# Designs tried in a protein design chat: VH-VL binders against o27280. Part 78

Target 1, 266 residues: o27280
Amino acid sequence: MDSMNVPEVLEIKRIVEESESVKTFIFSWDFRREVRPGQFVMVWDFRDEKPMSVSLIDPVRSEIGISIRRVGEFTDRVHGLSEGDLLGIRGPYGRGFELMGRDILLVGGGIGMAPLAALADEATARGMRVDALVAARTADELLFLDRLEAAGVNISTCTDDGSCGFKGFAHERLLTLEENHDMAAVCGPEPMMFQVMRILDERDVPAQLSLERYMKCAVGICGQCCLDDTGFRVCAEGPVFWSQELSRVREFGRYRRDPAGRRVPW

## First folded at step 23 (VH-VL)

Design ig12
Fold by OpenDDE, look of step 23:
Structure ig12 (fold): chain C 266 residues (1-266), chain A 118 residues (1-118), chain B 108 residues (1-108)
Amino acid sequence: as target 1 above (266 residues)
Amino acid sequence: EVQLLEPGGGLVQPGGSLRLSCEASGFTFSKYWMSWVRQAPGKGLEWVSWISTGGRSTFYADSVRGRFTISRDSSKNTLFLQMSSLRAEDTAVYYCAKWFIGRAFDIWGQGTLVTVSS
Amino acid sequence: SYVLTQPPSVSVAPGQTARITCGGNKIGSESVHWYQQKPGQAPVLVVYYDSYRPSGLPERFSGSNSGNTATLTISRVEAGDEADYYCQVYDESSDHYVFGGGTKLTVL
């Protein structure tokens, strides 16, 4: 078995355009190397390396998918790639989502739906009832709706501008949904996750949340992704955390560290 | 102090019924999944059942399915295990256990002995 | 059903290192937890998520998990460490908690 810390150069098998700013890159994958929803991989374009969540896990086709939002220089380069081009992939890393119970609520915002889409596939495959609250700024930024629907997920949408579904933020939409679930999984902008977590806590719904932090090594050594007060390393103890863990993290929903280690408010 | 107290054990005849209780204190009971785990005399730990926070979902070991019912009352911070059609092999110390991250159990009751004998 | 296999007993001299194994098919991909149980007492969580210690547990307790074997390591073993130790996982396929058969650790 190859070391998980050595990037494997993989050919982009397919590219799915999810939205104007999001593409899913699909790779052949040897599933002897297990990957779970919520885990991330380090994507190397031979110049820079960035952590990316796995958004598709398909053991039948022996494929994984990585959804990438165009947000900067690295992602601009990656978005310029074509099928047949190469990327370095190492991982998977981190703790993924843990599924329990018969029903699960997924709450995702923007690109945060990437790991949740993978989780939805797993959950539905297990026969779980899956409800998903999909949030975005606008209708054209809502991700994976067709995929989720095809999987049998019950979808609720909300958009900031009201262009699709509920007009407002995810936590506001959640307040209008009274049904509880065995558990919830949340991923998106941290302010969104913070508010959603509070609501879920009030409702006594166990929740897992996937955090995004600056990651360099992905193996818990460099400390770049350490969370204040707890010392949690997002790459090792996360990126998926239980709400009980995050309740101990002072910076959660409040600020993050930039590449220089400076506190940056959300 | 965080603790789980398990009254309700005792002697029961085969085919009989018994209801166990587990009273939680020191933590917000309603926020945690709960389990029953039993241990036959001189034997290992055997998971029996777990219940979701709202009690909407329940799961059982094959050995007790159809005979045992797990439930909870959040207003009383109490977990229950209704046992019916009891068998000699159900003789065990029954522990209630609190869910912990990673799907471990961080808090256990001291256990209550259930003896099924004629 | 998922099965966890432990040796029935392990003996170690005081001050030495005890290693208790827990075998399972691809257990390395599971989160393994360990419990200590002394006679007449309830189990106590000593390691969770393969290698993490609950608050209050000494650093002598550690864990690892890879391949088909998880290992609980107790360094500088003390007489008070004599107990039964159980590994545990959660089987997502059945939503069952699964315990190993337990290992009796004897401190010589």
Scores: ipSAE 0.932, ipTM 0.957, lowest interface PAE 0.5, mean pLDDT 96
Fold by ESMFold2, fold request of step 24:
Structure ig12 (fold): chain C 266 residues (1-266), chain A 118 residues (1-118), chain B 108 residues (1-108)
Amino acid sequence: as target 1 above (266 residues)
Amino acid sequence: EVQLLEPGGGLVQPGGSLRLSCEASGFTFSKYWMSWVRQAPGKGLEWVSWISTGGRSTFYADSVRGRFTISRDSSKNTLFLQMSSLRAEDTAVYYCAKWFIGRAFDIWGQGTLVTVSS
Amino acid sequence: SYVLTQPPSVSVAPGQTARITCGGNKIGSESVHWYQQKPGQAPVLVVYYDSYRPSGLPERFSGSNSGNTATLTISRVEAGDEADYYCQVYDESSDHYVFGGGTKLTVL
């Protein structure tokens, strides 16, 4: 394993407010370091370092975008930054999504749409038909709708409160949608992903799911991102897994782990 | 016992047709993409075609596009390759292969020989 | 179309290490899989995702992938390792699987 990987300090080129709680930070990027949808980067604010999904991959403008939800001290500090401020970026890391076939279903909940937005751009550029189910608690938390529409994605929405689209949970909306896709990609709250995976398995739609776990090293050395039963390291063997890989993992959909490795219910 | 079985092959004249079958057992056939891969005598492996789990999408190597049709019947756990307008260069052992994580193939049939000769 | 190149043959003495290369443009950005094929037999997957071993394969089979070259490494080579070896990727731009031309490993 490469033990020498340090953040590159990059200037925030542009900030896009995606919602009240989510911002996308745009950086210039040298694409000799290739980036695939579903990979993550470690974002360093010179005090702490956290994994974040890449939501925009634009080799033509030499830009990447990283979407960050405000959920705690680190992300509060990053949300307080302005264009021209500096962040450290190391990566990319992890296994990205793999594309196969002529059509794909994306199912995203909340910030989970970030890596799926990048995947949608790649899939449409390859000529795939893309259907996306975008889920959130409320209409104002539905992410990337204009971008998906501009890319030619067929969008279905659901909100817990019914303020936009179907009123209810993503898996409930999925039961009423077209069943026939060559593959699917899923990212969001793990309980949602579990329910969606079960429906896709019943439909014989192969699925890739992006998991979030606590990460420290991002290169598979520290063991903080391991899954029960397999020893899979989310930072090295994931964060994207095929549903066949996850069927061997008892913790999926049932619990998560804190930094000390303790089981915590979802 | 996970198995893929390609019963029979045969001798066929140039311009002729032949349908290959591949019978699956020991796994849930309907959940996996499937491929045909061929190997001409003394030559390397050449991917021929793959089909999605529901059979909705099919893909073909340029060497066979327009002449071969892949299909599947999940109720019979069977993969098919309809070969038409056969040429001498289609002479090969034809394997069926099951998709594996990473877009690999983990289970292969034993292969069936197709000989195209006048 | 995407092309994988392999040397036609590699010879190695028993107990030594064999290295079989698979060349491709930016192959380090692809997931590379390796198959062993003995005469008259179907191929057998021996490495996937560059370096993972299927269940039951010995530790002496390993793989790496960086830049323009993927490598299958077989340590402590045995006579039973004599076979043809193929590398394989999936080309997303065409939705085609691509195999290398194969390498015959001869155990002297």
Scores: ipSAE 0.817, ipTM 0.915, lowest interface PAE 0.9, mean pLDDT 89
Fold by OpenDDE, fold request of step 24:
Structure ig12 (fold): chain C 266 residues (1-266), chain A 118 residues (1-118), chain B 108 residues (1-108)
Amino acid sequence: as target 1 above (266 residues)
Amino acid sequence: EVQLLEPGGGLVQPGGSLRLSCEASGFTFSKYWMSWVRQAPGKGLEWVSWISTGGRSTFYADSVRGRFTISRDSSKNTLFLQMSSLRAEDTAVYYCAKWFIGRAFDIWGQGTLVTVSS
Amino acid sequence: SYVLTQPPSVSVAPGQTARITCGGNKIGSESVHWYQQKPGQAPVLVVYYDSYRPSGLPERFSGSNSGNTATLTISRVEAGDEADYYCQVYDESSDHYVFGGGTKLTVL
């Protein structure tokens, strides 16, 4: 058995409250096990297990961070934990983001900013110019702004209610931005990603997008995260996809499969 | 049919200049990063240069930096490689290659031979 | 600069399995692609993202990548598989594409 598939019981070193609904849990990490932005880990609270994106990669401190939004029973339990408590972590899994060029546009919505924050750190460390469009419903739900700014990221914000930055959705804000990026990385609500991808395609900007699907095994066996028609497994062929790949995925932006395998709208 | 055609090769004296072109058809050229890859006679593949979709960013192998210039014209679906200060070691078949997911190359031209000799 | 190391040549009998290796520091964390090149022809992508085949390629071609070694595996080798094979990665530190030295596969 591959050691990466055995959950390692790790102590929560620190908890960062990112917003009212999002916390980042920081763990010690052995970087002999490499991890890249865009990859995910399976988080086990000894009762249930869920995939979570890595939002912080710090080889200097030998730490990783996992940002978790409070949305259900599992995340409710996790949000009730304190520093010093234990979680099981296995991974990392999936394909991470690939960086090319001198400048990159990051477009993130809500918790989708988690993997993009990690990507921003890597991109800026490489000397890339990083522009980030950070979207949320309200100002208090905008994530990682201070962290991004500290990294040298040029931030543009948009909120549904206009409480911060552009009033409207990410794709609407994107239409107002200049076209000056070698590539883009996108993560957030799938309808947002769908619209953003369309715009980026029209602008001839190669883009990667990170999908979210129900995952069980994380190793490409169970098929729970399989995309219709293509057979792409989000845990194996993703979660990061190039726009060219997603253009082949009919369900993208339209529907997803729930844990029971039913088609459900976004 | 997806195709890359590479005219412009030939014989040139050391120190001379030559411009290669690569005409794309069968796909939306403007949406893809493009590269030049060369192969000296009896040798392996060597990446030469790549250019972003808008042409804003260009990158070069150390062996050609300062001498070669990659460019593109989306209106003509054409990739260019301007070579100057040519050396004998630049003698090679030059391929244009289309970017593919994962940073591979899925489409290649048939190549054009550039011979630098006195 | 990032370096990919391939054996100069590999020989295999028809019907047998050929394995061509590509060595690189922590190459397992990179996306490795493989190209087939026959004499007088342009390279052809045969494996991308370590283990995926482009459309039209036979299942005999497969790939793996872990640790410091990527491997192209050609099962049930045919005479037509005789060619040079190149591995390739992208070096993000320099934004350079990097090819291995190539491996000549001879079908005995």
Scores: ipSAE 0.936, ipTM 0.960, lowest interface PAE 0.4, mean pLDDT 96

Design ig16
Fold by OpenDDE, last read:
Structure ig16 (fold): chain C 266 residues (1-266), chain A 118 residues (1-118), chain B 108 residues (1-108)
Amino acid sequence: as target 1 above (266 residues)
Amino acid sequence: EVQLLEPGGGLVQPGGSLRLSCEASGFTFSKYWMSWVRQAPGKGLEWVSWISTGGRSTFYADSVRGRFTISRDSSKNTLFLQMSSLRAEDTAVYYCAKWYVGRAFDIWGQGTLVTVSS
Amino acid sequence: SYVLTQPPSVSVAPGQTARITCGGNKIGSESVHWYQQKPGQAPVLVVYYDSQRPSGLPERFSGSNSGNTATLTISRVEAGDEADYYCQVYDESSDHYVFGGGTKLTVL
């Protein structure tokens, strides 16, 4: 077995309260094991294991951050942890975002901003102009705004209730923005991503989108994260896909498979 | 049928100029980044330049920067390479290449020969 | 600038397996693509994203990428596989496409 597949027990170095429902857990990381924005790790709390996107990559401090949204039993347990507590981390896995050009538009919704925040750091470090459309249900759920601003990202916010920025959905806000970019990266609720992808396609903006699916092995063996028709494994061929790839995926934006393999709507 | 056609090659003297064209068909040209790749006789592939979909961003190999200009016309489904101050070492078959996922090239033209010689 | 290193030539008997390597610093973290070029023809994409095959390509063609080496594997080599093979990556630091020097595959 590849050592990469054995969870490394790591101490939580710091916890950042991003929002009421999202915490970022900071770990010391040996960067001999490279990690890229868009890749994910498997987080093991010694009872269960879940895939989580890397939201912070800091080679200077030798740290990574994993942002976790409280959504179920596993994440409830994790959110109960304190600095100094231990978690198992294996990975990173999957394909990360690929950067090209001089400017990039990031469109993120909710916890989907996690990998995009990491991407923003990388893009800005490269000297790219980064515009970010950050969407959430309410103002208090908008993630990483201060971090993005500090990085020099041009931020546009969107909230369902209008409590901050544009009132409406991300794709609606996007329609009001006229400027095009060399490329775009998108992550968030799949219905959002679906709509955003359509708009970007119409505007001839190449886009990458990060998908979320139920994952078990994370190494492309079990097939639990396979996408219909194409056979793409989100853990192996993704989770970052080009829009051209997703255009061939029937289920994208329409449904997903639950752990039992049943189709469930978004 | 998806294809790229590259007319415009030929013989040119050192210091001269030449404009290459690449005509795309069978796919939505405007949606893809495009590149020029050249191959000197008996040599390997060398990337020359690429351009974003809207033409807003262009990039060049160091060997051609300042001398070559990549551009595109979406209304004509055509990619261009304006070459100036041509040198003998610019002699090559020039290929037009279409961007593909992962930053690969899935479609290539058959190439056009540019010969720079006195 | 990022550099890709390929052996200048590889020879294989028909029916055997050919392996063409592409070396690069931490290339395993890059997306590697492979092209086949026959004499007088344009390059043809044969493997992309390290291990994916374009539609229509035989399963005999496969790819892997880890550490500092990407490998194009051609199983059950046929005479028609004789060609030059190039690996390629994109260097994000310079926004340059980078090709290897190419490998001449000879089928004995």
Scores: ipSAE 0.940, ipTM 0.963, lowest interface PAE 0.4, mean pLDDT 96
Fold by OpenDDE, look of step 23:
Structure ig16 (fold): chain C 266 residues (1-266), chain A 118 residues (1-118), chain B 108 residues (1-108)
Amino acid sequence: as target 1 above (266 residues)
Amino acid sequence: EVQLLEPGGGLVQPGGSLRLSCEASGFTFSKYWMSWVRQAPGKGLEWVSWISTGGRSTFYADSVRGRFTISRDSSKNTLFLQMSSLRAEDTAVYYCAKWYVGRAFDIWGQGTLVTVSS
Amino acid sequence: SYVLTQPPSVSVAPGQTARITCGGNKIGSESVHWYQQKPGQAPVLVVYYDSQRPSGLPERFSGSNSGNTATLTISRVEAGDEADYYCQVYDESSDHYVFGGGTKLTVL
């Protein structure tokens, strides 16, 4: 095993409460190991291991952040941790976002904003114009708004219940936006991404989308994250895919495989 | 069949101008970034310019910046390269290339020779 | 500017394995693509995203990318593989596509 496949035990330097259900855990990071927005790390709490997207990349402070939504036993345990506690981190893994052009549209839903927030930082640092459509079920679930604003991102919000911004879904809000961009990056619930991708395609906007699948090894060996028909491994060929790639993936937006390998509809 | 066709090459004097075109067929031209790549005789590939799908953004190699202009017409499925103030070192086969995933180029034109000579 | 370095030439006997390297500063963190160009022809994409093959390309063509070196590997080399090979990346800092200097593969 190379060094990147061995979890490094890191101390939680800071914890940022992003919302009721989302916390960002910040770690010191040696940037000799490069990390890109859209890549993920495997987080090990010494009992279980889960893939998590990197949501903060700060070379100045030599820190990375991992935003974790509380959704199950593993994340429950992690959310119970405090600053100074330890986690195992290995990675980064996977294909990150690729930036091109002068302006980019980010479309994120829920925790999907995590990798996009990191991308926003990079894009703005490069002098790109960044527009972000931030979607959530409710206003209190909208993530990283202050951070994005501070970075100079033009933000549009969308909530299912209309508690903040546009009332409706991200793709519906997108339809109301007339401006096109050089490219787009999308991350969120797969049904959302599917609809957003369709709209972006119709508008001739090249788009990258970050997929979420059950990943066990993170190194393309176990096959748990393989996509039907194409054989794409989300951990190796993804998690970021171009829309052209995903157009070849039959299951995209329709179903996924659970830990047992069974098809489960979205 | 997916293809890129490049007319417009030829002989031009130093300081002269020339407009290259690249006509796309077999794919939805408007959905792809496009590039020009050139190759001097007996030399390697050199990227020249690329343009976004809507033409909103254009980028140029330092060697051609200020002299070359990339543009596109979606209604004609055509990519253009307007070259001005041509120099001898601009002599090359010019290829148009279609963007592919990962920022690769999956489709290339046959290339058109531009010779800058007195 | 970002620079990709390739050996100017590589020679291999038929049936053997050819390896063409492409060096760059932490190129392992970049997506590297490879093109084959035969005399008088346009380049042809043979490997993209470090290791993926376009449809229609034989399995003899493979790629890897780690550290400061990307490698195009051609197994069971045939006479028809004689060509120039170019590696390519995109430099996000300048928004420039960057090609290596090319490698002439000679099949002995």
Scores: ipSAE 0.932, ipTM 0.957, lowest interface PAE 0.5, mean pLDDT 95
Fold by OpenDDE, last read:
Formats: structure tokens, C-alpha cells, sequence
Structure ig16 (fold): chain C 266 residues (1-266), chain A 118 residues (1-118), chain B 108 residues (1-108)
């Protein structure tokens, strides 16, 4: 086994509380092992292992950040950790976002903003104009707003309850925005991504979307993250896909496979 | 059938101008970035220019910047390359190429020969 | 300017495995694509995203990419595989597509 597949035990350097349910864990990182926005790492708490997107890439400080939403037993344990505690991290894995052109639209929902925040940093560093549509259920669940603003990103917000920005869903807000971009990157709830992709396609905007699926090996062997019909492995051919690829994926926006392999609707 | 057709090549004198066209069929042209790639006789492939879907952004190789202009007309499903101040070193077969996932090119035209000679 | 380096030629006997390399600084972090070009024809995409095959391409064609070298592997080489092969990346720093110099594969 390649050393890349062996978890490296790393100390939590810092913890940033992004919201009530989301924390960003920061680790020292040897950038001889390159990482790109949109890639993920496998996080091991010595009991279980889960894939997590990289939300911060800082070569200057030699740090990476992983934003984790509290949603289950594993994440509950991780959220109970403190600075100085240890986690196992292996990776990075998967395909990250690709940047082209002079301007990009980011559309993110909830924790989906994690990889997009990292992408925003990279895009702005390249001198691209970055517009971001940040969506959440409520105002207090909007993520990375200060960080994005600091990076020079033009932010538009929407919330389900109207507590901040546009009242409604991301795709509804997108319909009110007339400006097109060279490309787009999307990450969030899959139903949201599905609707957003449809709109972007109608507008002839090439888009990348980051998918979330149950994942075990992260190296394209076990097949647990395989998408129906196409055989795409989210860990190997993804998690970032071009809309052109996802147009071939029947299950996208419709259902997913649970750990038992059962179809579960969104 | 997906196809790119490239008329417009020919013989031109140094300092002259020539406009190439590439007509797309079999796919929704407006949804894809497009590129020009050229190949001098007996030489390798050299990227020339690419254009975004709406034509808002254009990029050029250093060797042609300021002399060549890439454009597109979605209503005609056509990609253009306006070449000016042509040089002998611009002599090449010019291909139009369709963007594919990963920033590859999945569809190529047959190519059109441009010869710059006195 | 990002540069891709290929050997000018590779020779292989029928039935053997051909390996064509493409060198580039940290190319392993880039998405590498490969094209086959036969005399008088346009290039044809044979491998994209380092290791994916377009529909219709035989399994004999495979790709890998790590470190500073991407490799196109053609197993069980046939006479019809004789062609020029080009690697290609996209340089995000300049928004330029970059091709390697090409490798002539000769089937002995």
C-alpha cells in the first residue's frame, strides 16, 4: 500500500466554529502532498472513517482545514474533540475543481460551501472575478460569509425563511440573477444542485458539481460510491463532476445508495 | 453525427489576412468552449486560442496574440479565427476543437491548411 | 510557461506493450489527456483525465499520472497503433492549453 493510503496521525491545530452545527478543524500539512479544492480526505477518529472535503488550503501557513457538520455519531465524536487532540487523515483523494476563464459563479448550500470556500480562495488568488450565491435554511446557518468577503468575493445570500437575503431556494435566487459567467461550481444538497445545474445548462454556463455519496475505500476499489448506470466512482472519477458527466447519471438529484446499498430518495 | 467543418484555408502573402471558419453540427454548439489548434508541416500540435461559450472571454497563445482574433456566432453554430499580419511561421493546418470534460478535446475538425508564402 | 516533454520516438514489436511518457513539473497534480494522430488525419482523444477512456476506445489503451510523469500505455500493440501521440494539459496560471512535443510510435 502506498504511503498515501496510510492515515497520518495529525494534531488538531485549531478549531473554528463556523456555526452551531459546523466546525472547521485545522491541521498542519506538508504540501509536498498537493491538495486542490474539491478533493477530499478520509478522516479517521480511530473508530470510524469518513470522507470530508477540504475547506481551507493555506500553503503559506502550511495548513489545511476540514469543515465538518454535526450530523451523526462519527461527527458527534469529532465535534467533541479539542485543539491538541489527534485525528487520522489520509489523502487527498478524488478530482478537484478545475478553473477556467475570468469569472466564476459559486453556488453553495449549507456545508456544501466548504469546498467552494477553498475554491473561492484559489480563484481570487488567480485574479478571477468570483460571485458566490450562498444558501442556507436560516441566517445562522450561512457559512464562510466573512471569509468570502475578505477574499473579495461578491456575495449573494438566500435563506429558506428569509432571515437573510433572498427568501427562497438557491435556484430561485439564481433565476433572478441575469449575469452569466465563464463557468460555475456548485455544491450542496443534491436537489438544489440538480435545479441549479438545469438553470446553468439553459444559460450555456459550463458547470462543475461536487457529489456526496457513501464511501469506504476512497481508492476506487470497493465500489460503494459507484453511481448507477455509468459506473462512475465518486471517489475516483469525482467527487467533482462536470455537468456534462452528470447529465448521464440517472440517479443524480433523484436518489442515492445508503450503506446497505438501498435506494434512498432525497 | 457530431462534426466540425473548417473551410477558409488557403495561400496568403506575408502580412496578409485570412479568416477561418468552423461550422459545428450534431451538438449544441453554444454550450461548449471552443479552441483553435494548429500544426506546422512535420511539427507537433500547438494551441492557438480558446473562447468561452458566450464569447465574453478569449485567450491566445503568445505567438499569435495581437494578430489573431477568435470569435463565435451561436446563431450560425460557427467558430471564427481572424488572422492578420500573417507570417511564414503561421503556415500550418488549423484545427477547430470542441471542449470536453477535464479540459480535453473530444471532437476535432478535419483541419484546413493555411500557407503563408511570398 | 508550462512545458510538457515527450520522447521523440518509441519503438515496439507487435504484441508487446508500449509506454509513452509525458514529463512536466508536478504533472501528477494536473489532468493529462492523450491524443492519437495518424498521418493526414486529425487528432483523436484516446485517454482523458489521466486514465479514462472515451467510449469506443479499446481497453488496451490506459493512462497513469503521478509525480512528474504521465504515461500512456498501449498493451498488445497492433500495427494500427502506429501513430503520433500527444499529451496535453491546461495551464490554469495562463489559461493556455499545452501540448507535448509528440511521440512517434513505431510498430516493428
Amino acid sequence: as target 1 above (266 residues)
Amino acid sequence: EVQLLEPGGGLVQPGGSLRLSCEASGFTFSKYWMSWVRQAPGKGLEWVSWISTGGRSTFYADSVRGRFTISRDSSKNTLFLQMSSLRAEDTAVYYCAKWYVGRAFDIWGQGTLVTVSS
Amino acid sequence: SYVLTQPPSVSVAPGQTARITCGGNKIGSESVHWYQQKPGQAPVLVVYYDSQRPSGLPERFSGSNSGNTATLTISRVEAGDEADYYCQVYDESSDHYVFGGGTKLTVL
Scores: ipSAE 0.940, ipTM 0.963, lowest interface PAE 0.4, mean pLDDT 96

